VH-VL binders against Cell division protein ZapD (zapD). Designs and how they scored, part 16

Target 1, 262 residues: Cell division protein ZapD (zapD), of Nitrosomonas europaea (q82wr3)
Amino acid sequence: MLYSSNAILLTVICYELPLSERIRMLLRLEDLFDKIDFFSARDTSFEHHAVLVALFEILDVTSRSDLKSDLLQELDKQRTMLEGLRSNPEVSEKALDHILQDIRAAFRGLLDIPGRIGGHLRDDEWLMSVKQRMSIPGAACEFDLPAYHYWLNLAPEIRREDLKDWITPFTPIRSGINIVLNMLRNSGKNCCYTAVQGLFQQAGSEHQAHLLRLHISSEFPCVPEISANKYALNIRFVPWRSDHKTEVYEEDIPFELTFCSL
Short names: E, the ipSAE of ESMFold2; O, the ipSAE of OpenDDE; V2, 0.75 times the mean of E and O plus 0.25 times the DockQ between their complexes.

## First folded at step 8 (VH-VL; framework fv_spartalizumab)

Design C3 (from b9 with heavy chain D100E F102Y Y104W; at its last look DockQ between E and O 0.01; V2 from the best seeds 0.00; counts 0 for: pae O 13.5 > 2, placed apart)
Fold by ESMFold2, look of step 8:
Structure C3 (fold): chain C 262 residues (1-262), chain A 122 residues (1-122), chain B 113 residues (1-113)
Amino acid sequence: as target 1 above (262 residues)
Amino acid sequence: EVQLVQSGAEVKKPGESLRISCKGSGYSFTSYWMHWVRQATGQGLEWMGNIYPGDSDTNFDEKFKNRVTITADKSTSTAYMELSSLRSEDTAVYYCARVESYLWGYYGMDVWGQGTTVTVSS
Amino acid sequence: EIVLTQSPATLSLSPGERATLSCKSSQSVLYSSNNKNYLTWYQQKPGQAPRLLIYWASTRESGVPSRFSGSGSGTDFTFTISSLEAEDAATYYCQQYYSTPYTFGQGTKVEIK
């Protein structure tokens, strides 16, 4: 929501805290795929270099986890849960069928991936040589990688053809991640609260959440530090610029909080 | 600010019809079910039916299905309830209320209209 | 049609006392697929529309004081006000959202003496 008293434009900032390692990984991958979409649509060699950096990070993340199996299991769990809700007439049948169609498509796409996720990149010897050099600070310069330098000097449209070929095999993974995160983000109700003197505490059984979403106006120059244990959720707002020791932003702060779970 | 504003009180004769409007503001009208609930003087609450303005799906209590019509106008964010063949037993306060019933986020009637008093007398 | 039966009909208590209200459903309102009970609690003061307090049997609506709580599953549900305040004098209704018609209980009137 936009706050203004003199046509000064303010933003509402959303902070997301994953409460499990699985959700943390999905959020990291979502961020990387979003960057890939943005930069691949641009024209500069700098931006297309950034696409490769993000692709290599995705390759690293997917090689260290059993992401394909995890997504298949979660998608099937969600499909079963959604089918069980079909009998309630207040559940939108159109929205339900749309989500179920998306789940079926992502599930089939994941099953059809031959071998490991990202094998198309790992089997490209040239790309892997570029990836190896990127692990060394500054080692992707012209004099270190003349073939890569040549590629960066091609027309943007030619580079985008290559980028498309490298990105497209991740489509089933991205679809699965988007479905799971969309369901998660829409699983809870947004509630309004006020932090008293920059502090907020809530006790109770709401601590089964997998993700917390917090919205705050940018007019408050602070950031939330969120922690949870079995007894309470604690949020402390700290000045966005503070010295070397912990400070609290000691004002009453309206914010919105959503507990999300699957 | 989320609000539901209903049309004003009515006095009716048996056999007539009534039509109550409920205008929603401050939220996405097509993303919430609109419910109709009535309360006779000194009595409890009675659910009558609902509509999902996004696709015009409706549900009714069988007690009313031959007498009640529930519609919505997306362009004005207004829901309507019509009750025909009125009887003295239909004397009540009529409420509209919204419910988010979307996929799996079902939260109850979180916003209610102010109520419309309807008196049916001969 | 699911019938909700509330008890007691009237509860007269002093400030600071604990109020306990019962709502019994003629059939289960638990959707086992998501493990949620589709039962809500409302407060209604004279001349006002009802106010949502609890949904999914035990989850408090935003802005509802922590002295209000709900519990139970399947067919037997309890609503509790841990320490009554004068402004809690009202009629309390349960409602089920398991299947149409979405019926209400007959209400429990809470009076402060």
Scores: ipSAE 0.055, ipTM 0.610, lowest interface PAE 6.3, mean pLDDT 86
Fold by OpenDDE, look of step 8:
Structure C3 (fold): chain C 262 residues (1-262), chain A 122 residues (1-122), chain B 113 residues (1-113)
Amino acid sequence: as target 1 above (262 residues)
Amino acid sequence: EVQLVQSGAEVKKPGESLRISCKGSGYSFTSYWMHWVRQATGQGLEWMGNIYPGDSDTNFDEKFKNRVTITADKSTSTAYMELSSLRSEDTAVYYCARVESYLWGYYGMDVWGQGTTVTVSS
Amino acid sequence: EIVLTQSPATLSLSPGERATLSCKSSQSVLYSSNNKNYLTWYQQKPGQAPRLLIYWASTRESGVPSRFSGSGSGTDFTFTISSLEAEDAATYYCQQYYSTPYTFGQGTKVEIK
């Protein structure tokens, strides 16, 4: 019996904890756009349905916020900061120029968005009818939406073109989000720590952050529970699939932690 | 430079299996569909199937579905096409070609391998 | 599957002349919603891999000379070389990508006298 030692490839899992609603929203949108990219590249109707689900969620998220204004402000701030670095000999001018170009492009794109984000979808009565039905669990079946069923039975290439038309207007938003999140993620220094018997605490004076990034090896079957406030950062590692909410992973766990800020 | 490089010519006997490789370079290998197309001597082009290297999703022409296997190795940016139970009719030049899969893709095969000549003879 | 039929099988012309190739599909490859035709044209020279020339029935691929053009809609498509050059001697194939499996026409061989 050749025990194929399935070498469990140890992976590093990254946990990101937003420390503001603003950053939380950006991360949610990033995830949705990533899903759109992934599923749109595939061919099945289920996958393309998933694209629409994600797209409609983007509509909902963006409808509740002043995302456009927020992104414009942040991009402008970042632009100003980066322009100030032109005189820094340690900064690659070429890299700086590229980033600034991306910021300018995203900024212009955002300005060119007429009215509310996603207006082009809201003006599509058919799409909105689909969205409305999808908000009801299980209510997007053939008998509920015959026209949608027809669309789902079209060739993948055809559906993908429609999806493209619907998602393309969000490009400036996505670009803006990517730029901001990249800046955020790269703003902090990664440090190595050890949680003693599954617990880690740090004084709050260092917590002027907008995002926490935690890297843990998958060899440890535990999940981090993070609590952060102005006084302290507390990380509690809980055993995977523990039936007891109060249970702590009672081993030392090495992990990496980064405090990120804009 | 974007290019697809295929493995060398093959001589096979009826009933044997064939495996051809196609290595991509100069582009994101996991972001493009890899298609396989063959051309018999003096004949037209025939689509066989494709694979998305990002998740190994595959499609096949029903004509080949029971004999063809398409795989991709992301680590080496190489796609493979295996054809089993070879027949004399399988004598052809086999091509790999990429197609962009993003929403803005053209769906055309814009980059081709140089082709692999396969001869099946008794 | 969608069957594509090309005509003529062979076209022999002199340099400078206009070449007109036909491709007919067994069913429409036009999507009514976006009014796009899911058809491509390829050029293949002897001993070489095919080269993409036209997509969406009428859009030229980057780097393709302006003498090459595509037209048509639904089931009837035309590929045109406005002024033939010696280097244009090749077999030209139409392909549909409206649905899988992708299918090619049988090809039109263009010969330069």
Scores: ipSAE 0.000, ipTM 0.462, lowest interface PAE 13.5, mean pLDDT 89
ESMFold2 (binder alone), look of step 8: mean pLDDT 91; pTM 0.939

Design C4 (from A2 with heavy chain N50R S106Y, light chain L102Y; at its last look DockQ between E and O 0.01; V2 from the best seeds 0.00; counts 0 for: pae O 10.7 > 2, placed apart)
Fold by OpenDDE, look of step 8:
Structure C4 (fold): chain C 262 residues (1-262), chain A 122 residues (1-122), chain B 113 residues (1-113)
Amino acid sequence: as target 1 above (262 residues)
Amino acid sequence: EVQLVQSGAEVKKPGESLRISCKGSGYSFTSYAMHWVRQATGQGLEWMGRIYPGDSDTNFDEKFKNRVTITADKSTSTAYMELSSLRSEDTAVYYCARVDSFLWGYYGMDVWGQGTTVTVSS
Amino acid sequence: EIVLTQSPATLSLSPGERATLSCKSSQSVLYSSNNKNYLTWYQQKPGQAPRLLIYWASTRESGVPSRFSGSGSGTDFTFTISSLEAEDAATYYCQQYYSTPYTFGQGTKVEIK
């Protein structure tokens, strides 16, 4: 039995900690859209069901927020900032134009959304019936939703067409989110640090960030616990699957840290 | 300009394996599925399989399921098709073609590679 | 799998004439919910890769001349060249994408006299 030593490829794990509810929401939505992309590209009914689950979650998240207004405001702010970079010799005019074009497109798309985000789904009685049943654990069975069961048995290509129709109206929102998050992620400088015996502390004004990004090698079986406020950043690395909540990873851990701001 | 460029012609013997590359340029490689289609001399088109480069999801015709492997390298925007246990019947021109992905396109093959001629002869 | 049958095998016509090609599907490729037919038409000239002409049975791809058109629904489809040009000499294939595996018709060769 040739034990193919599957060389555990060491990977770098990125941890992102939002420091505001606004950014938290954006990250959640990004994750949901990523799930939609992933599962929609697959063929099975289970995977397409997962798309709908994610879609309905998006609907719920967006229903409770002023996401449209927030994105518009942020995009406008970023536009203004970027336009101010015109004539900066360190900035590519071509790149700047592309980014500005993307912002304008997203901005306009958001404005063109009639009424509330996801209105097209809310107006679909069938979809809402599915959503309602899906909110009950285990209540999306064949006998509960015969029409949905029928849909799940259609060819993948057909289901994708429907999914496309349902997801497409969210394109401006997704674009806006992507633009904002990309700008956020690229706003900071990545620095290398070492947590001594699993602990890291930093004091100072540098903590006026909207997002913290940590990069840690997977070779260290630990998870970062991060506490950040205006006075200090505290990172405690906890052993993976530790039974003791107070236990700290008692090794030096190199990691990268980026403070991101809009 | 959007284009797909395939690797050069191949001459193989029965039982050998074939690997063809298809490099995409001028578009977002991960936003389109890559399909493989072959055509024997004087014959029609035959769909072999497809890959979504973004997540490497593949689907194959059952005819080829045990012999074909399709992969994609996002870093180089290149898709690969490998066909093992070659037979004389595998002599054909092999094409890669892109298809718009799920949210933004239709399922037609709108851009094709130039084709790779494969000859399997003893 | 869905089998597509094209007819005729060969069509020889003069410039300016109308060409009518048939593609029949073993199963319906019409989705009732959106009323779309999952059928495409390709043109292939000798020594070249196929070119997409029509998708959704009747929608022309960008850049495709207006003389090319597609029609039909369900299992019966027609591809038409309203006025043949010399450059239209090629083999034309229909393809379904209603379900995997994708399948092609055997093709119709159009020859210009």
Scores: ipSAE 0.007, ipTM 0.481, lowest interface PAE 10.7, mean pLDDT 89
Fold by ESMFold2, look of step 8:
Parts: structure tokens; C-alpha cells; sequence
Structure C4 (fold): chain C 262 residues (1-262), chain A 122 residues (1-122), chain B 113 residues (1-113)
């Protein structure tokens, strides 16, 4: 929540901690796709190089997972749960129908993907040669990759058409990720707390969340270190620039916390 | 920082109509339902109806459906309740309250207006 | 229409005592699809708007003291104040969100001797 004052303009910083490896992967992919959208809209070859770096990272992240199967399973689980809410008069029928339609579209799009995610890139021998060279620090220079250097010197509009062709086949995956993360982020209530002398502990109740969302005013020059176990959630607020591993930001810190689960 | 501010007290005669405003601030107005609840002096709470300002969907207690109109203006973040054909039994404090009733969030009426006292007397 | 019946009508207790309030619903307020009871508890002091204390029958709203708790499922619900304080003198209402109209119980008035 944005704190405002007559004299001070403050922002609220949101920290998200994934509590499962599956959610961690989805958040990483979301971040990579956000970077792709941002940099592909720019004009410089440096920015378009960054798009390719992000695309290749997506290939690496998805290579060791069955993301398609996981998304299909989760989407079907959520569809079933949402259909069971249809009789509740406090559920907006319009919102319910909209999200169910989005789920159906993403589900069909995922089913239509032949083979593994990113096959269109993996089957492009030129792109794979660029990817291979980029795994070596500094090995993507002009003298190492003349054809890539040529591509970087094309007009931005021409590069952007290639980027679009490389990005667009990920649309079903992006849709599935966006649906799952949106439902996850909306699955809990935002609650207010105060960390006493930079420390906060909450004993167990329903600590089977998949994601924690923490909001704190930028007026506090600290960052949360969050750990959770079966019995307790522990949060230490540490100075944002600290050489000392055990240092605590020793003030009373108001923050907001949401436990998210599917 | 989240607030619901209602219009001021009213004195009415039987047969007249009342219109109460409820202005929300400090939150996304269209993300919450707005409910109306009244309370006669020394009596319990009585739910009247609600609106979801995002799509203007409404529900009312049947006992008020023919006399009550609930609307919302998204541009001013203000909900309105109008009650027609007033009777002395309508003398009460009228409250607005927000409710998170979207898909997963049924967390009760977490923020209430200050109340609007309405007196209906001959 | 779902009728909520609260008992007792009035509790008169000393500071430090445990208050136990009942709310019985004429129909179940449990949605089996998400396993949640759509029942809330409010506190109201004279001249003030109600204050949300408990939602989903047993979940305490943020900023509500830990001495307040709720339990129960389906049709039978209990609200407990573990150790009464003078500031707890108020009327307590349950409300259901299972179906319209979203009815309230008639209230239980808690007095501190």
C-alpha cells in the first residue's frame, strides 16, 4: 500500500518468496518473459541481445521440468474448484466465466504444443549455435559470431519481426503461468504486522502456503530475510547494505504479509 | 488509510425518500463489494443489499427489493443507497461496509462507514 | 432465508472470566468445494459501527487480540473470549455469507460486572 505524506513521497516494496520449487520456477519464467517484453520493444542491438539471453534462459529453465504437464494439471484442478463455486451468489458470474474461458483457452493451447516447450528454438541450428557461444563469458563478440553480428546490425524493425517469431510460440505457456500466478496472488488476505526490533515470528496455523508476499515502506532501509518451517515463520529485517551476516535492523517495522496457496 | 465516509444525518417524513452516499478511499473501489446494513435504535443489524461496483451486479433482501435502489459511481468511488416510501419503522442508523467477495476472498465486512442516522417521524 | 440464533441473549461476567457465545444456523453454511464456513463475528460498542473480529468461522482478523476466537462448522458455531477485559463490553453478532439475504444473529450482549 502506498504511504503518502505532505512532505514525503514513499513507495511500497513487494517481496515475494516462493515456498515450493514449482512456484519458484513460475516466478523465474514470469520475470524472464517480462524482460523479453520490455527489451524487445526497444531499438538497440544491446537490448535485442538481452531478449535472446532471456529466451535461452527460458530454454534452460524448462529443460529439466515437465512444465506443460504441470500447468495442464494445475489448470484442470483450478477449473474444477471454480466450477464448484458457481452456485455462490457472492461470486461474480462475469468474473468466473472470464477466468474459466481463459483457463480453457490456455489448456487447449498447451495441448496443441507438439513435443517439448521451445522446440521451435531448439530446432533452429543458427540460434543454438548462438546459444552455445553465449554460455562462454565474452564469446559472443563480433569476431566469434559474424552471422550474429550481422543480425545485430539489421534495422530494429527487422530484428523485431524475428524476435516476434521466436517469442510467439511461448504464448500458451505464458498464458498458463499468468493464470496460475494470478490465482495464487489473489488467494490470500493481506494482513498487517509489526516486526519488533526487526524480528517477527508467527507460530503455526496454516503454514502450507505456496507463496509469501511481503509489503514494506521504502522509508525503512532494510530487506526481509524470510524462513519458514512446519512450526513457525521467521522474518529478520536486515540493513539493505550489510557486511555482517547476523546484523538486524533494530527498529519496529510495520509490514504487510499475505499467505498465498492454491 | 482505508475509509468509508457516509453522508450526514437526515430527518424525514413518512412517504419521502432518502439517499445516502458512501465514498470509499484508500483502496481499489471496484475490487470490493459494497453492502448496506441498518440498525434501529436498540435493535440488531439488518442486511439490506449489496452492489459489486465493477459490474454493477446487485442483490437485495426481498423485503426491501421494491423500495431500495443501490448504485455505484466508479469515477468518484461512491456508492449510493436510496430507500423510498419511508415509514416510521425505517428510523435507523444506516451503514455501508465493504466486503471482499471476489472468488477466493470472503473475509467479512472489514471496513464500515461511520453510519448515517435517519429519523422518520410524523 | 438462513436464520442465525444466538445464545445467550446477555452475558454478565467479571473481568478475567471466559465468555462463550453460541450461534446456530438453520442451514449449513459450509461450502464443500473449498471447505470453508461462511460465518463471521462482529463486535459493536454503543454508538459505533461494528468491528470485524472473525471470518470463516475461526480465522481472526488482523489486529484483533488473541483472546478472541471462533470455532464450529456447518450449523453450530462458538465464539470465545478467553479472558474478559473491560473494553470487551459490547454486543457480538454472527453473520452468514452463504446465501442472500446475508442474515445476522440477533446479538449477544456482553456486560462486565
Amino acid sequence: as target 1 above (262 residues)
Amino acid sequence: EVQLVQSGAEVKKPGESLRISCKGSGYSFTSYAMHWVRQATGQGLEWMGRIYPGDSDTNFDEKFKNRVTITADKSTSTAYMELSSLRSEDTAVYYCARVDSFLWGYYGMDVWGQGTTVTVSS
Amino acid sequence: EIVLTQSPATLSLSPGERATLSCKSSQSVLYSSNNKNYLTWYQQKPGQAPRLLIYWASTRESGVPSRFSGSGSGTDFTFTISSLEAEDAATYYCQQYYSTPYTFGQGTKVEIK
Scores: ipSAE 0.039, ipTM 0.592, lowest interface PAE 7.0, mean pLDDT 86
ESMFold2 (binder alone), look of step 8: mean pLDDT 92; pTM 0.942

## First folded at step 10 (VH-VL; framework fv_spartalizumab)

Design D1 (from A2 with heavy chain S31D S106H; at its last look DockQ between E and O 0.02; V2 from the best seeds 0.00; counts 0 for: pae E 14.8 > 2, placed apart)
Fold by OpenDDE, look of step 10:
Structure D1 (fold): chain C 262 residues (1-262), chain A 122 residues (1-122), chain B 113 residues (1-113)
Amino acid sequence: as target 1 above (262 residues)
Amino acid sequence: EVQLVQSGAEVKKPGESLRISCKGSGYSFTDYAMHWVRQATGQGLEWMGNIYPGDSDTNFDEKFKNRVTITADKSTSTAYMELSSLRSEDTAVYYCARVDSFLWGHYGMDVWGQGTTVTVSS
Amino acid sequence: EIVLTQSPATLSLSPGERATLSCKSSQSVLYSSNNKNYLTWYQQKPGQAPRLLIYWASTRESGVPSRFSGSGSGTDFTFTISSLEAEDAATYYCQQYYSTPLTFGQGTKVEIK
């Protein structure tokens, strides 16, 4: 009996903890946009429905006018910093120019957004009616929204065109978010640590971070619980599917930690 | 190649008006502000004003505010500077120069025209 | 308006020597929001348009040789040529773009002996 060694493909899992509401929002939006990209590329009505769900969530998250302003400010800050790197022998001028170009494009795109983010969707009465029904669990059925049912039965290509029209205006927002998050994620030094008996603590003097990135091997059936404040970082590794909330994975766990800041 | 090409030398009399052109090439004309700077012979540089071609917004030194008009034609990527009521003191070399105005930043005048010599004499 | 005062008026040095130019501003040109100094340095050779060398007080423009550098903050700025070359003979101007009207210093003429 050849024991098929189910080679448990060991993977590295990355956990990101935002340390501000701003960064939390950006990460949420990134996730939503990723979902949109994934589902939009598919053909089924269920998948396109998922796109709309994600899109409406984006609309809700971005309903605050401050996102545009925040992105503009951050892009400006990043540009200023990057410009300071000109003629730095350690920095590729070509790479720098590319990033600056991306920032420029995103910034301009953001400026060109008339009014509030997502205004084009809000002005669409049909879409808003669909959104309203979707806010009620299970209330987006055929009998609730006959017109939407019709749309779902159109050819995938037609639906995709509509989805493209609805999503495209968010491109500057997405670009801005991507730029900022990329900068953030690449800003820190990756360090290796060991959680002794599933616990790790570090004094907060180094924790002016905006984002924590933790990497751990999937070989350890545990989940990190991260608590960070101005004074301390506490990481507790909890066994996967532990019935007892107070249980700690009582082994030494190697992990990587990066403190990211803008 | 990014270039600013200015119109040719001008000889004017006191009281007349001057119009200088500056044509940009090799870059997006509306992405950069166009500044006008003059320099009298043996003297320093004097900023006159600028225009943002994208929205036609202009700024002037108060010294010239009543005599200077700056315009831009996006279709031809050309900026213009007009100076009226010319005086002998207006004799100078006039330069156009682009400035990256992105992100409300000012990153210096990185490209200059060749200059236009203006002589005001009776 | 912000007045920029450069010193010395003329600097005569030999090739290979270090040139130090001063630019003083009547008001701070440091922007608190980004902590950048809105100051540039230009080189102008006779019969030519000015050439941008330094922006943000200390950042070299692309293509500018490493011998050129800028430093300072607030109201006091310094332009340095670490090792003078014959081609560096020119007038150097500081310029502020912190507020309108934009203003230039009176210039420092660098002569090579």
Scores: ipSAE 0.018, ipTM 0.510, lowest interface PAE 7.5, mean pLDDT 89
Fold by ESMFold2, look of step 10:
Structure D1 (fold): chain C 262 residues (1-262), chain A 122 residues (1-122), chain B 113 residues (1-113)
Amino acid sequence: as target 1 above (262 residues)
Amino acid sequence: EVQLVQSGAEVKKPGESLRISCKGSGYSFTDYAMHWVRQATGQGLEWMGNIYPGDSDTNFDEKFKNRVTITADKSTSTAYMELSSLRSEDTAVYYCARVDSFLWGHYGMDVWGQGTTVTVSS
Amino acid sequence: EIVLTQSPATLSLSPGERATLSCKSSQSVLYSSNNKNYLTWYQQKPGQAPRLLIYWASTRESGVPSRFSGSGSGTDFTFTISSLEAEDAATYYCQQYYSTPLTFGQGTKVEIK
């Protein structure tokens, strides 16, 4: 973000590296829900088909048996920590009350989900037949799924009512994920560094990170290859399109890095 | 680059008012509290008060509560501290300093302004 | 208000020696629900603004050399410079952010012989 406020010709690109399977799953779900919001607001059947593709992917990811429990555990941990901040004069009381209310609502909503996440979709035999055909390349064509073809030819407003009904039961999960990821992204201090000749290394420490966030100006046509463990962080900046796997973008590159943890 | 830039040095007479600005740049102004700390020559640090620019909540040391006003303008990312009814003992360097006040922040006054030297001549 | 008392007032040591600074709080700054101490250490060189070194009593700020460390809990805190360097000549302040008004210790001046 070195040049973001001055960037008529520049943008700042954020790269996020999840350091655990749990965080990786949450980031994937966040991306899918963002796409659902974007495409469901559109009017074409192609875009509403993309909503269903994303919904079915969410269903597959959320079928893991520990996601609901894991979110509940993390939300309660965060609630406890936040209540401890009430006496801290450096923390805004109004912001604290806001996030605590959001946590309470997400926690309550998660508890209220009957059975497994996405049961409302799994119990819909028609949707599951569509899902089954979508797993086969090209198999969701009109002649394979006449009822789905009919649905795609309804007015967009009618399709949106159905999409809303299918999306809305995920709201407690969405809320929990957004709270956790927002807290995670804002948990670390953003620090400026320079990669010398496209290389950067930092020795690890006793600290535990769950997510790395890297910001770099788009003026540098390179991408970070990040490897991280508790012993070391290594970043190699490579040309964004290169025929050589070991090629390094050999310039001094300013970037910003944040170690995030819950 | 995160930076706090304060207004320049001032010379005041007893009974006058002081207004110091502190402009923040390179960060999200409303995610941080702004604190005011002063230091008389050869003396320690004295906290005066703070503001949370996101909701305009303020806190003050009781010593200053009737004399100090702290405000912030989100649109210009600038905090202001006013100290009224100046006395010669108000001669000091006045600092602004930010604190990450959001829920998961790492606390402490991590960035300081360069200081504003104020002399109250009797 | 919480009073922080630092000792010694002045510490004069040779380069390479270990400096140990004490900060005692009149009231606990440990919040037992999250087990965090709301205590911070700053360095101030003559003519400069203070520099944050340590927060949460023992967590080193980014860019602070590893020779600086903090320890302690509740009311008793220690700041240590493991091997003094000439640039470490400064006044060091502890500061609590457990309750308002925020308060600083009176400072410990570290001089290099």
Scores: ipSAE 0.000, ipTM 0.447, lowest interface PAE 14.8, mean pLDDT 85
ESMFold2 (binder alone), look of step 10: mean pLDDT 92; pTM 0.942

